# Ledger of designs, part 184: VHH binders against q9y6x5

Target 1, 379 residues: q9y6x5
Amino acid sequence: LPPKLLLVSFDGFRADYLKNYEFPHLQNFIKEGVLVEHVKNVFITKTFPNHYSIVTGLYEESHGIVANSMYDAVTKKHFSDSNDKDPFWWNEAVPIWVTNQLQENRSSAAAMWPGTDVPIHDTISSYFMNYNSSVSFEERLNNITMWLNNSNPPVTFATLYWEEPDASGHKYGPEDKENMSRVLKKIDDLIGDLVQRLKMLGLWENLNVIITSDHGMTQCSQDRLINLDSCIDHSYYTLIDLSPVAAILPKINRTEVYNKLKNCSPHMNVYLKEDIPNRFYYQHNDRIQPIILVADEGWTIVLNESSQKLGDHGYDNSLPSMHPFLAAHGPAFHKGYKHSTINIVDIYPMMCHILGLKPHPNNGTFGHTKCLLVDQWCI

## First folded at step 7 (VHH)

Design z46 (framework vhh_8dlx_2)
Fold by ESMFold2-Fast, scan of step 7:
Structure z46 (fold): chain B 379 residues (1-379), chain A 125 residues (1-125)
Amino acid sequence: as target 1 above (379 residues)
Amino acid sequence: EVQLVESGGGVVQPGRSLRLSCAASGFTFDDYAMHWVRQAPGKGLEWIGNIYHSGSTFYNPSLKSLVTISRDDSTNTLYLQMNSLRAEDTAIYYCARHKTYYYRGSWTTKYFDLWGKGTLVTVSS
């Protein structure tokens, strides 16, 4: 029987929520599995980029999903929530479900993980659900478990995506203990439901399950706004993405736009593309715009308006507030092991190892995750 | 018909007060945050402030002491009270509707999907 893996993402699950809130079901999961306390994500710390980094093992400049809103200067195409299904955007990398299907004639299943409803290199997940936010966690779980038990060729890789706690993190902010405790308790209950469903169906003992997230969340405030309209007139540029990393496409000379922006706010760094810090690995892609603005943690870039968001992400990936966690359970994983930190790009080669797949070239380091695995020596 | 209609503009002397109204129709007014924005002759748009259904108000710091935004959800009406009017307050004043929606890790609060046609305020001695 080939090894099986279920990859679950709770969007925006900040690592230190585990220290500040109670998670009885998640703690039971961890007790018989492994916990990585911090996962250092890729820059920018946004949903689409980091979800694609998890399944490709690549930095954003390499896999091509560089933001949730993008413009490609070569083809003149725009990426947004209204047109995120064009394969063009996803074709700069090979995600693990494609590798899984092509190497050993295995099936993949997906409940709404970003990219799984798109044919990538002419290969779409064998079973998938089109994105629809109104579909319950229970329905997503029911489909995934049905496909894990009733597919030929067998489903060996499955993904499950859930929008919380990100949606509530944006709405209330991570410092709203009352609202966040309610939201996080609900997520813990969903984890309990997941484990119980897998046990009931006889899947639990032989299935590898990873629970992770793409990023964290930081507190924002109406007192921490950067009004871009106070810096530069709209006639001088096209705005590709706004906050907290603004992507600026100049309509006039790039140097003139840069000079209008560079000293506008003490709470924002302004970079010409070639001056973006090397540590971000966010430079070598046509979808990265000529000028990038990076707000300081907790600051929101706005266009002559207020912001409704009390929480946000997208900030510098060195910030602990931007880090998610990773928990895992199953035959591939040790029991009761705690690890401090891995890079989010390390998840892909680890998953390839578990599934017996040859990874495509990637930015992850297998050695960083080997202490989690029973068939590896920890040094 | 889904629309916003501003009223209360006109010619006003410096130092006086003026109240603008914005009447909303054709949609559920209390589901939306409402904004006031102005445009002085030959200049770009300047955000004045907004109000949420909760009654929470946020203002442009440059204008905070000079304006008050309020709403009456029972009459679907948005108000802008302006005090101590100056010549530089001469502008077309717009009300605008702003809807937040969530899509996969993004709360979109960055656009105004419905605007009024504006009401002209001229501050002249």
Scores: ipSAE 0.241, ipTM 0.632, lowest interface PAE 2.6, mean pLDDT 91

Design z47 (framework vhh_8dlx_2)
Fold by ESMFold2-Fast, scan of step 7:
Structure z47 (fold): chain B 379 residues (1-379), chain A 125 residues (1-125)
Amino acid sequence: as target 1 above (379 residues)
Amino acid sequence: EVQLVESGGGVVQPGRSLRLSCAASGFTFDDYAMHWVRQAPGKGLEWIGNIYHSGSTFYNPSLKSLVTISRDDSTNTLYLQMNSLRAEDTAIYYCARHETYYYRGSWETKYFDLWGKGTLVTVSS
C-alpha cells in the first residue's frame, strides 16, 4: 500500500511555548517520534504565505501568496478574505495535494488548510471542507479519519488546520501566561484526542503524522504604535496591506512618497522594492508593492487609530519569536530524535520523499531533513 | 439587540460647549474601541477620534484642541465633549464600534461594523 501522511497545523504556535508550558500529550508523541525545535519560516511571517510555503517548498515571491492582503499590478486584481477562492492567486505554484492526485491515481483530503478549497491548476483536493471557523477540531478530525479509511483511490495525503493558538495569541498576547496556558493546554488535549482516535481506528501504526505551525507570535502594546497618517497624507498612496509590513502603492511619484516615509519613525524600515534585503527573498513578484514598510518587532502600524492586537506576527523571519516547531511520528521517522532547526521550505521535499512523489522545483533542501528519516543515513 | 444610541444633540450658540452620549447595548462594551464620526450637511463623513478600553484616545489633528472623548464602562456609555463650537461644527454626530475579526491567522479591521442612527448638532446664533 502506498505510504500515508497527515499534516497538522496549529496556527501561530511559537517554538518556545514548548519550553514555557507543559504538553504531556505532545511530549508522548515526540518521545516516540522526532522534534525540530525551530523552523525558520519565510518572509513575511503571515498565515497564508507560510502555509502555502509548507506545501510548495517555495519562497513567497515564487509561489505568489505574498501577504494576506494583495494587489497584482499586472492584472489590477485585489486579494482579500472575501475573494481568497479565485484560483488566479494560487496558480503560481503546485501544492503537494495537487501533485499527489496527479501521480499514481492517489486522493488527498483536507480540513481547512489554506488553498485546499480552491481549484489550483484545475485540481481541487479530492475531499475537502470549505473554510468555516465554527467547525470544531473534533469534526475536522472525524472527517479526515473517515476519508483516510474509506476512500478509493486511497487518501495518501491529508491536512488538518486549527486556528489556535494564533487567535488567542492576537487577542491576549503571548506573554499573558494565564490565558495562553489555558489555550495551550486545550491544544495539547486535542493532540491527545488525535492520537487516541488514530489508535482506535487502526491508523496509528501505518500513518506518518507531522504536527507543525506557520509562525510564532510577539507581544504588542498600545505604547508601540506607528501612526502612518502622521507621515503621509492618504491622497498620495493606496494602502494594500498595513501591519506589521505595510504595502504602499504610490499615487504620485514613488520617490516623493518614499521621501515622506523614510524618516517618519525610528521603529520601521522603509524600502523601495529593489532595496528590500535579499535575505527576505521578497522582491521578484508583481504582487509585491513599490514601497514596503517593515515595523520592528512588537510595533504596530496604524492609521490615526489604535490597535486591539496584544500579539502579532508578520515581522522579520530572523526573529526567534516568529519561529514555529515541527514534531513528527510514524514509520518514516526515527524515534526519540531531536533536531535543532530546518527551513520551512524544507518540509515540502521531505513530504514528497515520504509519499514517493517527484517534487516540483522548490527552494527546500532535502539534506536538511535527512536525520529525521529512518530510510536515510544522517551525517 | 446589538445597538448604539446617540443623545445630547440640539441647537447651541457659537462659542459654547456640548457633551454627546452614546449608549451601547447587546454586547460587551469594554471589549471594544469606540469612535465618533460626523457628517455636515451636504458633505462626507469626518472622523473625530476614538477611545480604547484602556482609556487611550486618538483625535483628528484638526479637532484635537476642541474635543475630548471619554467612556464609562460601568454604564456602557461613550462621551464626546465639544468646546468652542463653530457654525462649521453643525453636523449629525455618530458613534461607531470598531471591531477586528479573525480570518485564518489574520486580524482584519472591519470598517466601523456597528453605527448609531446619529444625533443632530446645530450651531447657530
Scores: ipSAE 0.088, ipTM 0.507, lowest interface PAE 4.3, mean pLDDT 90

Design z48 (framework vhh_8dlx_2)
Fold by ESMFold2-Fast, scan of step 7:
Structure z48 (fold): chain B 379 residues (1-379), chain A 125 residues (1-125)
Amino acid sequence: as target 1 above (379 residues)
Amino acid sequence: EVQLVESGGGVVQPGRSLRLSCAASGFTFDDYAMHWVRQAPGKGLEWIGNIYHSGSTFYNPSLKSLVTISRDDSTNTLYLQMNSLRAEDTAIYYCARGKTYYYRGSWETKYFDLWGKGTLVTVSS
């Protein structure tokens, strides 16, 4: 029987939540598995970009999902929630479920992972759910486990996505201990339900399970706002994305727009596209705009109007508050091993190895994850 | 019935104060950010400010010194206090419900999905 892998994402699960709250079910999972304490995500630290980086092993400039809102200057197309199913946006990379389905008569299953309800290179997940936030974790889990047990050709790669703790992190902010405690306890209970379901169905001992996230969360405040309207008039530019990374498309000379913005706030860095720091790997794509504004941690860019966000993400990927974790259990993984840090792009080649797939060219380094795996020797 | 009903408008003399109310019904009021918006005769809509479910407020900078927004979640009522009224403040005043939209990890905050019918404020001697 071929190796099987279930990849689970709890959106916005900041790594240091593990040290500040109790997770008895997750700790039991880790005790007989592995923990990576910090996963260094890609810039910008947003949901769509990082979820696609996990399954492609590519930086955002390479896979083309460079933000949750983006504009392609060559084709003049706009990406938003209302048109996220256009394959144009997703076709700059080959995600792991496509490779899995095209190699050795295998199926993939998906419960709401970004991109899985889109035909990418003419291939859509064998089994999938159209995105609907109203569908419970339990229903997503029921479908995934049904497909893992009752598919031909067999489902060897499955994904499960859950919106918490990101939604509550935005609504309450990560410093709201009362509300975040309640939300995180519920997530731990869902992890307990996941493990119990897999054990009940006889899947647990032979299934590789990865639990991870795309980014963290930081506290925002009405005391930490950058009003863009105080620096530049709307007639000079088109706004493609706002906060905490603003994507600016100039309507006049680019240098004039840059000069109006560059000293606007001590809590924001302003970059011409070619001056974006190399460490971000955020330059080489037509969907990255001519001017990018990057707010300092906890600062929100606004336009004379409010934001409801008490927590946010999208900030510099070197910030620990932006880092998720990775935990894993199964026959491919060591038991009771703790690792400090990996890059989020490293997850893809590790998953390809576990599944016996040949990875597409990617930005990950297999050597960074080999110490997690029983069939590898680490230095 | 899901609705917002504004009240407290009328004719007021320049330099006076006025408090508008907005009564919400048919939904869980304390789950939503609430907004005030106005429209002067022959002009477009002008956003005044909002109040989050947490009680935090944000105002149009042009109006911040002249207005205060508050809410009473026990009575499902939104308020707009206006001071030092001028002829230019003559407008129809609307309350509006802002809703958080969450889609695939995207947190959107810029929706007015429910509007009141408006209340007219005329500033005239």
Scores: ipSAE 0.015, ipTM 0.399, lowest interface PAE 6.6, mean pLDDT 89

Design z49 (framework vhh_8dlx_2)
Fold by ESMFold2-Fast, scan of step 7:
Structure z49 (fold): chain B 379 residues (1-379), chain A 125 residues (1-125)
Amino acid sequence: as target 1 above (379 residues)
Amino acid sequence: EVQLVESGGGVVQPGRSLRLSCAASGFTFDDYAMHWVRQAPGKGLEWIGDIYHSGSTFYNPSLKSLVTISRDDSTNTLYLQMNSLRAEDTAIYYCARHKTYYYRGSWETKYFDLWGKGTLVTVSS
């Protein structure tokens, strides 16, 4: 029987939530599996970019999903949540479900992972659900487990996406212990439901399961706002993305726009595209704008208005608050092993190894994850 | 059932103080940021300020020294305290529920999705 893998994402699950809250079901999962305490995500630390990095093993400048809102200078196309199904935006990389379907006679299944409802290189996930936030975790899980048990050719790669704790992290902020405790307890219960469902259906012993996330969350405040309207008039630029990384497309001379912005606030860095720090791997793509503003942790960029967000992400990927974790269980993984840190781009080549797939060229390093795997030498 | 009801308006003399209330019903009040907005006769809507469930406030800079917004989540009530009232403060005062929508890591705050019918404040000697 071919190896099988279920990849689960809880959006915005900050790594240090694990040490500050109780997760009995997740801890039970980890006890018989592996834990990576910190996953260093890619910059910018946003949902669409990092979810696509997990399944391609590429930095954002390489896979082309460089933000949740984008503009392509060559084609003059705009990307937003109302236009996320145009294959143009996703075609700069090959995600693992496409590789899974094309290299072997196998199927993929998806419950709302970003990109899975889009034909990428003329290949769409064999089974998928169109994105709809109103669909319960239970319904997503029921569809995934049905497809894992009842498909020909067999589903060997499946994904499951859930919006929490990101939605509540934005609404309440990660420092709201009362509300976050309630939200995180509910997530742990969902993990318990997931494990129980897989056991009931006879899938648990032969299925590899990865539970991870795309980013963390940091506390914001109305005392930490950067008002761009105090620095520069709207007539001088087009705003492509706002906060905490603003993407600026100048309507006048780029140097003039840069000079108006560079000393606007001590709490943001202003970069010309060619001056963006190399460590971000956020420079070599037409969808990265000529000027990028990067707010300091916990600061929100606004246009002469308040921000209703008490939590946010998108900040510098060196910040521990931006890091998720990775937990895994199954025949490919050791039992009771703890690892400190991997890069989010390392997940893709590891998953390809588990599934017996040849990875497309990627930025991950297989050596970083080999100690998690039973069939590898850990030295 | 889902509604906001303002109260506390009326005729008040210049230089006096007044507190407006907004009673919320039919929804979980402490899940929402709340706003105060006013409209003077013959003029457009003017935003006064907002308050999050945490109690954090942000005010229109032109009004910050004159107003205070507070909330009591135990009684589902929003308040606007106004001091040193002037003739120019004559307006219909509305409370409004903040409209947020979530799309995969993007928490957007754009508009007010629920309004009260307003309460009239007339500042006259």
Scores: ipSAE 0.109, ipTM 0.518, lowest interface PAE 4.0, mean pLDDT 90

Design z5 (framework vhh_8dlx_2)
Fold by ESMFold2-Fast, scan of step 7:
Structure z5 (fold): chain B 379 residues (1-379), chain A 125 residues (1-125)
Amino acid sequence: as target 1 above (379 residues)
Amino acid sequence: EVQLVESGGGVVQPGRSLRLSCAASGFTFDDYAMHWVRQAPGKGLEWIGNIYHSGSTFYNPSLKSLVTISRDDSTNTLYLQMNSLRAEDTAIYYCARGYTVYFREGDYQTKFDYWGKGTLVTVSS
């Protein structure tokens, strides 16, 4: 029987939530599995880019989903909607579900993971749900478990995506202990439901399950705003993305736009594309704009407006507040093992190993995840 | 079933204020950006503004000083407050679900997946 893997994402689940709140169901999962305490995600620390990095093992400049809002200078196309189904945006990489379907006669299943309702290299997930945030976690779980048990060719790779705690993190901010406690308790209950459902269906002992997230969350405030209109007039540029990473397309000479921006605020860094720090791996793609502004943690870039956001993400990926975690359970994983850190791009080659797939060239390092796996030794 | 139901329209005198409401049901309201769009008789659709799930607002610059958009996520309700109404504000006002990306002052890309039936506002003496 081929190995099976279910990859679950809770959007915006900051790593230190595990230390500051109680998760009885997740802790029971970890007790008999593995925990990576924090995962260093890719820059920019946004939903679409990081979800695609998890399933491709590539930095954003390599897989082409460089932001949640994008402009491609070569083709003049715009990406501004989470429901944009144009394969053009996703075709710069091969996600694991495509590889799973093409290398062996296997099926993939997906409940809302970004990209799974899009044909990529003429291949769409064998079973999928069109994105709709109104669909309950229970309905997503029911479909995934049905497909895992009742498919020919067999479903060997399945994904499940849930929008919380990201939505509440934006609304309340991560420092709102009362509201975040309520939200995170509900997520823990959903993890309990997931485990119970898999046990009742006889899947639990033979299924590998990864629970992870794409990024964290940091506290924002109306006292920490950068008004871009105080730096430069709108007539000089087109704004492709605003906050906390602004993507600037100049309408005049690039150097003139840069000079107007470079000293405007002590709370943002201004980069010409070629000067973006190498550690970001955010330079070599036509969808990365000629000038990028990076706000300091907790600062919001605005256009003569207030911001109602109490939490946000997208900031420097070296910030612990931007880091998610990874927990896993199943026959491929050790029991009761705790690991300090991995890179988010390392998840892809680990998943390929578990499924017996040949990975496409990627930025992950299999050695970083070896200590999690029962068939491998550290060192 | 996703439903958006606008209310609060009617005949109003020039210079007066009016508040429109949009009752949303059938989806997780606080996960979505909500928009107001209007259409005057014989004219095209004019985007008024939006409010993101975070509460951040963006307005059509031509209308920014005249309107305020707000939301109450506890009651799944979207609001449009209009002040100093003029005859030119006579239109059918629509509530819509979607996202707006701001590219420059007065230039927005919007995507709508559900619309209400609209509520008529007539400004006349």
Scores: ipSAE 0.000, ipTM 0.154, lowest interface PAE 16.6, mean pLDDT 88

Design z50 (framework vhh_8dlx_2)
Fold by ESMFold2-Fast, scan of step 7:
Structure z50 (fold): chain B 379 residues (1-379), chain A 125 residues (1-125)
Amino acid sequence: as target 1 above (379 residues)
Amino acid sequence: EVQLVESGGGVVQPGRSLRLSCAASGFTFDDYAMNWVRQAPGKGLEWIGNIYHSGSTFYNPSLKSLVTISRDDSTNTLYLQMNSLRAEDTAIYYCARHKTYYYRGSWETKYFDLWGKGTLVTVSS
């Protein structure tokens, strides 16, 4: 009987929410499992890039999903919400569900994890749901549990994605205690539903479950805006991505565009591509534009307009506000163990180990997660 | 089907006023913020301003005192009111849409993914 793994993501679940709000169901899950208090995500701290890093173990410059909005200068293609199903964007890496289906006689199942509704290297998840935000958590859970119990070849890897607390984090900001407590309580209840469903179906004892997220959230304000139109005319550049990391494609001399931007705001760093800090691992890909602007935490880059969002992410990945957590339960994991920090790219080789898969070359370090696992010696 | 059509351009004398219209069809107009952009002969595009479905307006600071943007969501129409027209206001005027919305972990902005064909305004005596 092959090992089974369910990977669950609650988008934008900032790690310190665990300390500031009550999560009775999640705390019961952790009590009999493991908790990693901080997961250091990849730069930029956005949904598509970090979700793909979780399942490939690669930095964004290596897997090619470098932002939620991208331009490839070689092919002249654009990536956005209306054009995210072109395999071209996803083919620079091999996600774990593809490896799972190709290395073993096994199936994968997916409820809306980014990339699972796209054929990657001519392979799509065996069972999947096309992205639709109106589909309830219960319907996603019902499909995943049905596929885990009633598939041949067996589903050994399954993913489940949920948009909260990210959507509410953007709308209200993470410092809105009243609205965020309501949203986070609903998420905790969904975790309770998940555990109960797995127990009732006889899956709980033999299933490994990881609950994690792609990034955190920071408070934004109408008082913390950087207006690009005050620094540079639109005729000088094409804007590929705006905030909080702006991707600038110059239409004139690159140095001239850089000089117009470099002193625009004390709350924004301006980088020529070759000067992007090495610690970001955000340089070696044609989809990374010639000039990148990085706003300071809580600052929003705008074009002669106000911002409607009270929370945002995408900022420097060294910021604790950008970090999610990881909790896990199942036969592969210790019970009652807490770990301080791992890198988000470390999740992939850990998952490959649990499933008995040979990982593709990746940026993760298996040693960072071995203390979570019962079959490993961590001293 | 999905289109923006500008109208109201023409030849006007200096110092007079002119109102441009932009008719939207084939999409849900009130889901979008609407922009006015102009291009003078031999020059680049110049952003004039925008209006959100809430009625909130933002203008190019150099043009703010000379223009007013409004919208009528019941008729799917965007307006640009221009006062005290000068020869330098001679340009092709375009309307364009943009949308700020939540999509899968991001507060996305889809800038100018649909443009009208433009309407010519010539200010001359």
Scores: ipSAE 0.165, ipTM 0.549, lowest interface PAE 3.1, mean pLDDT 91

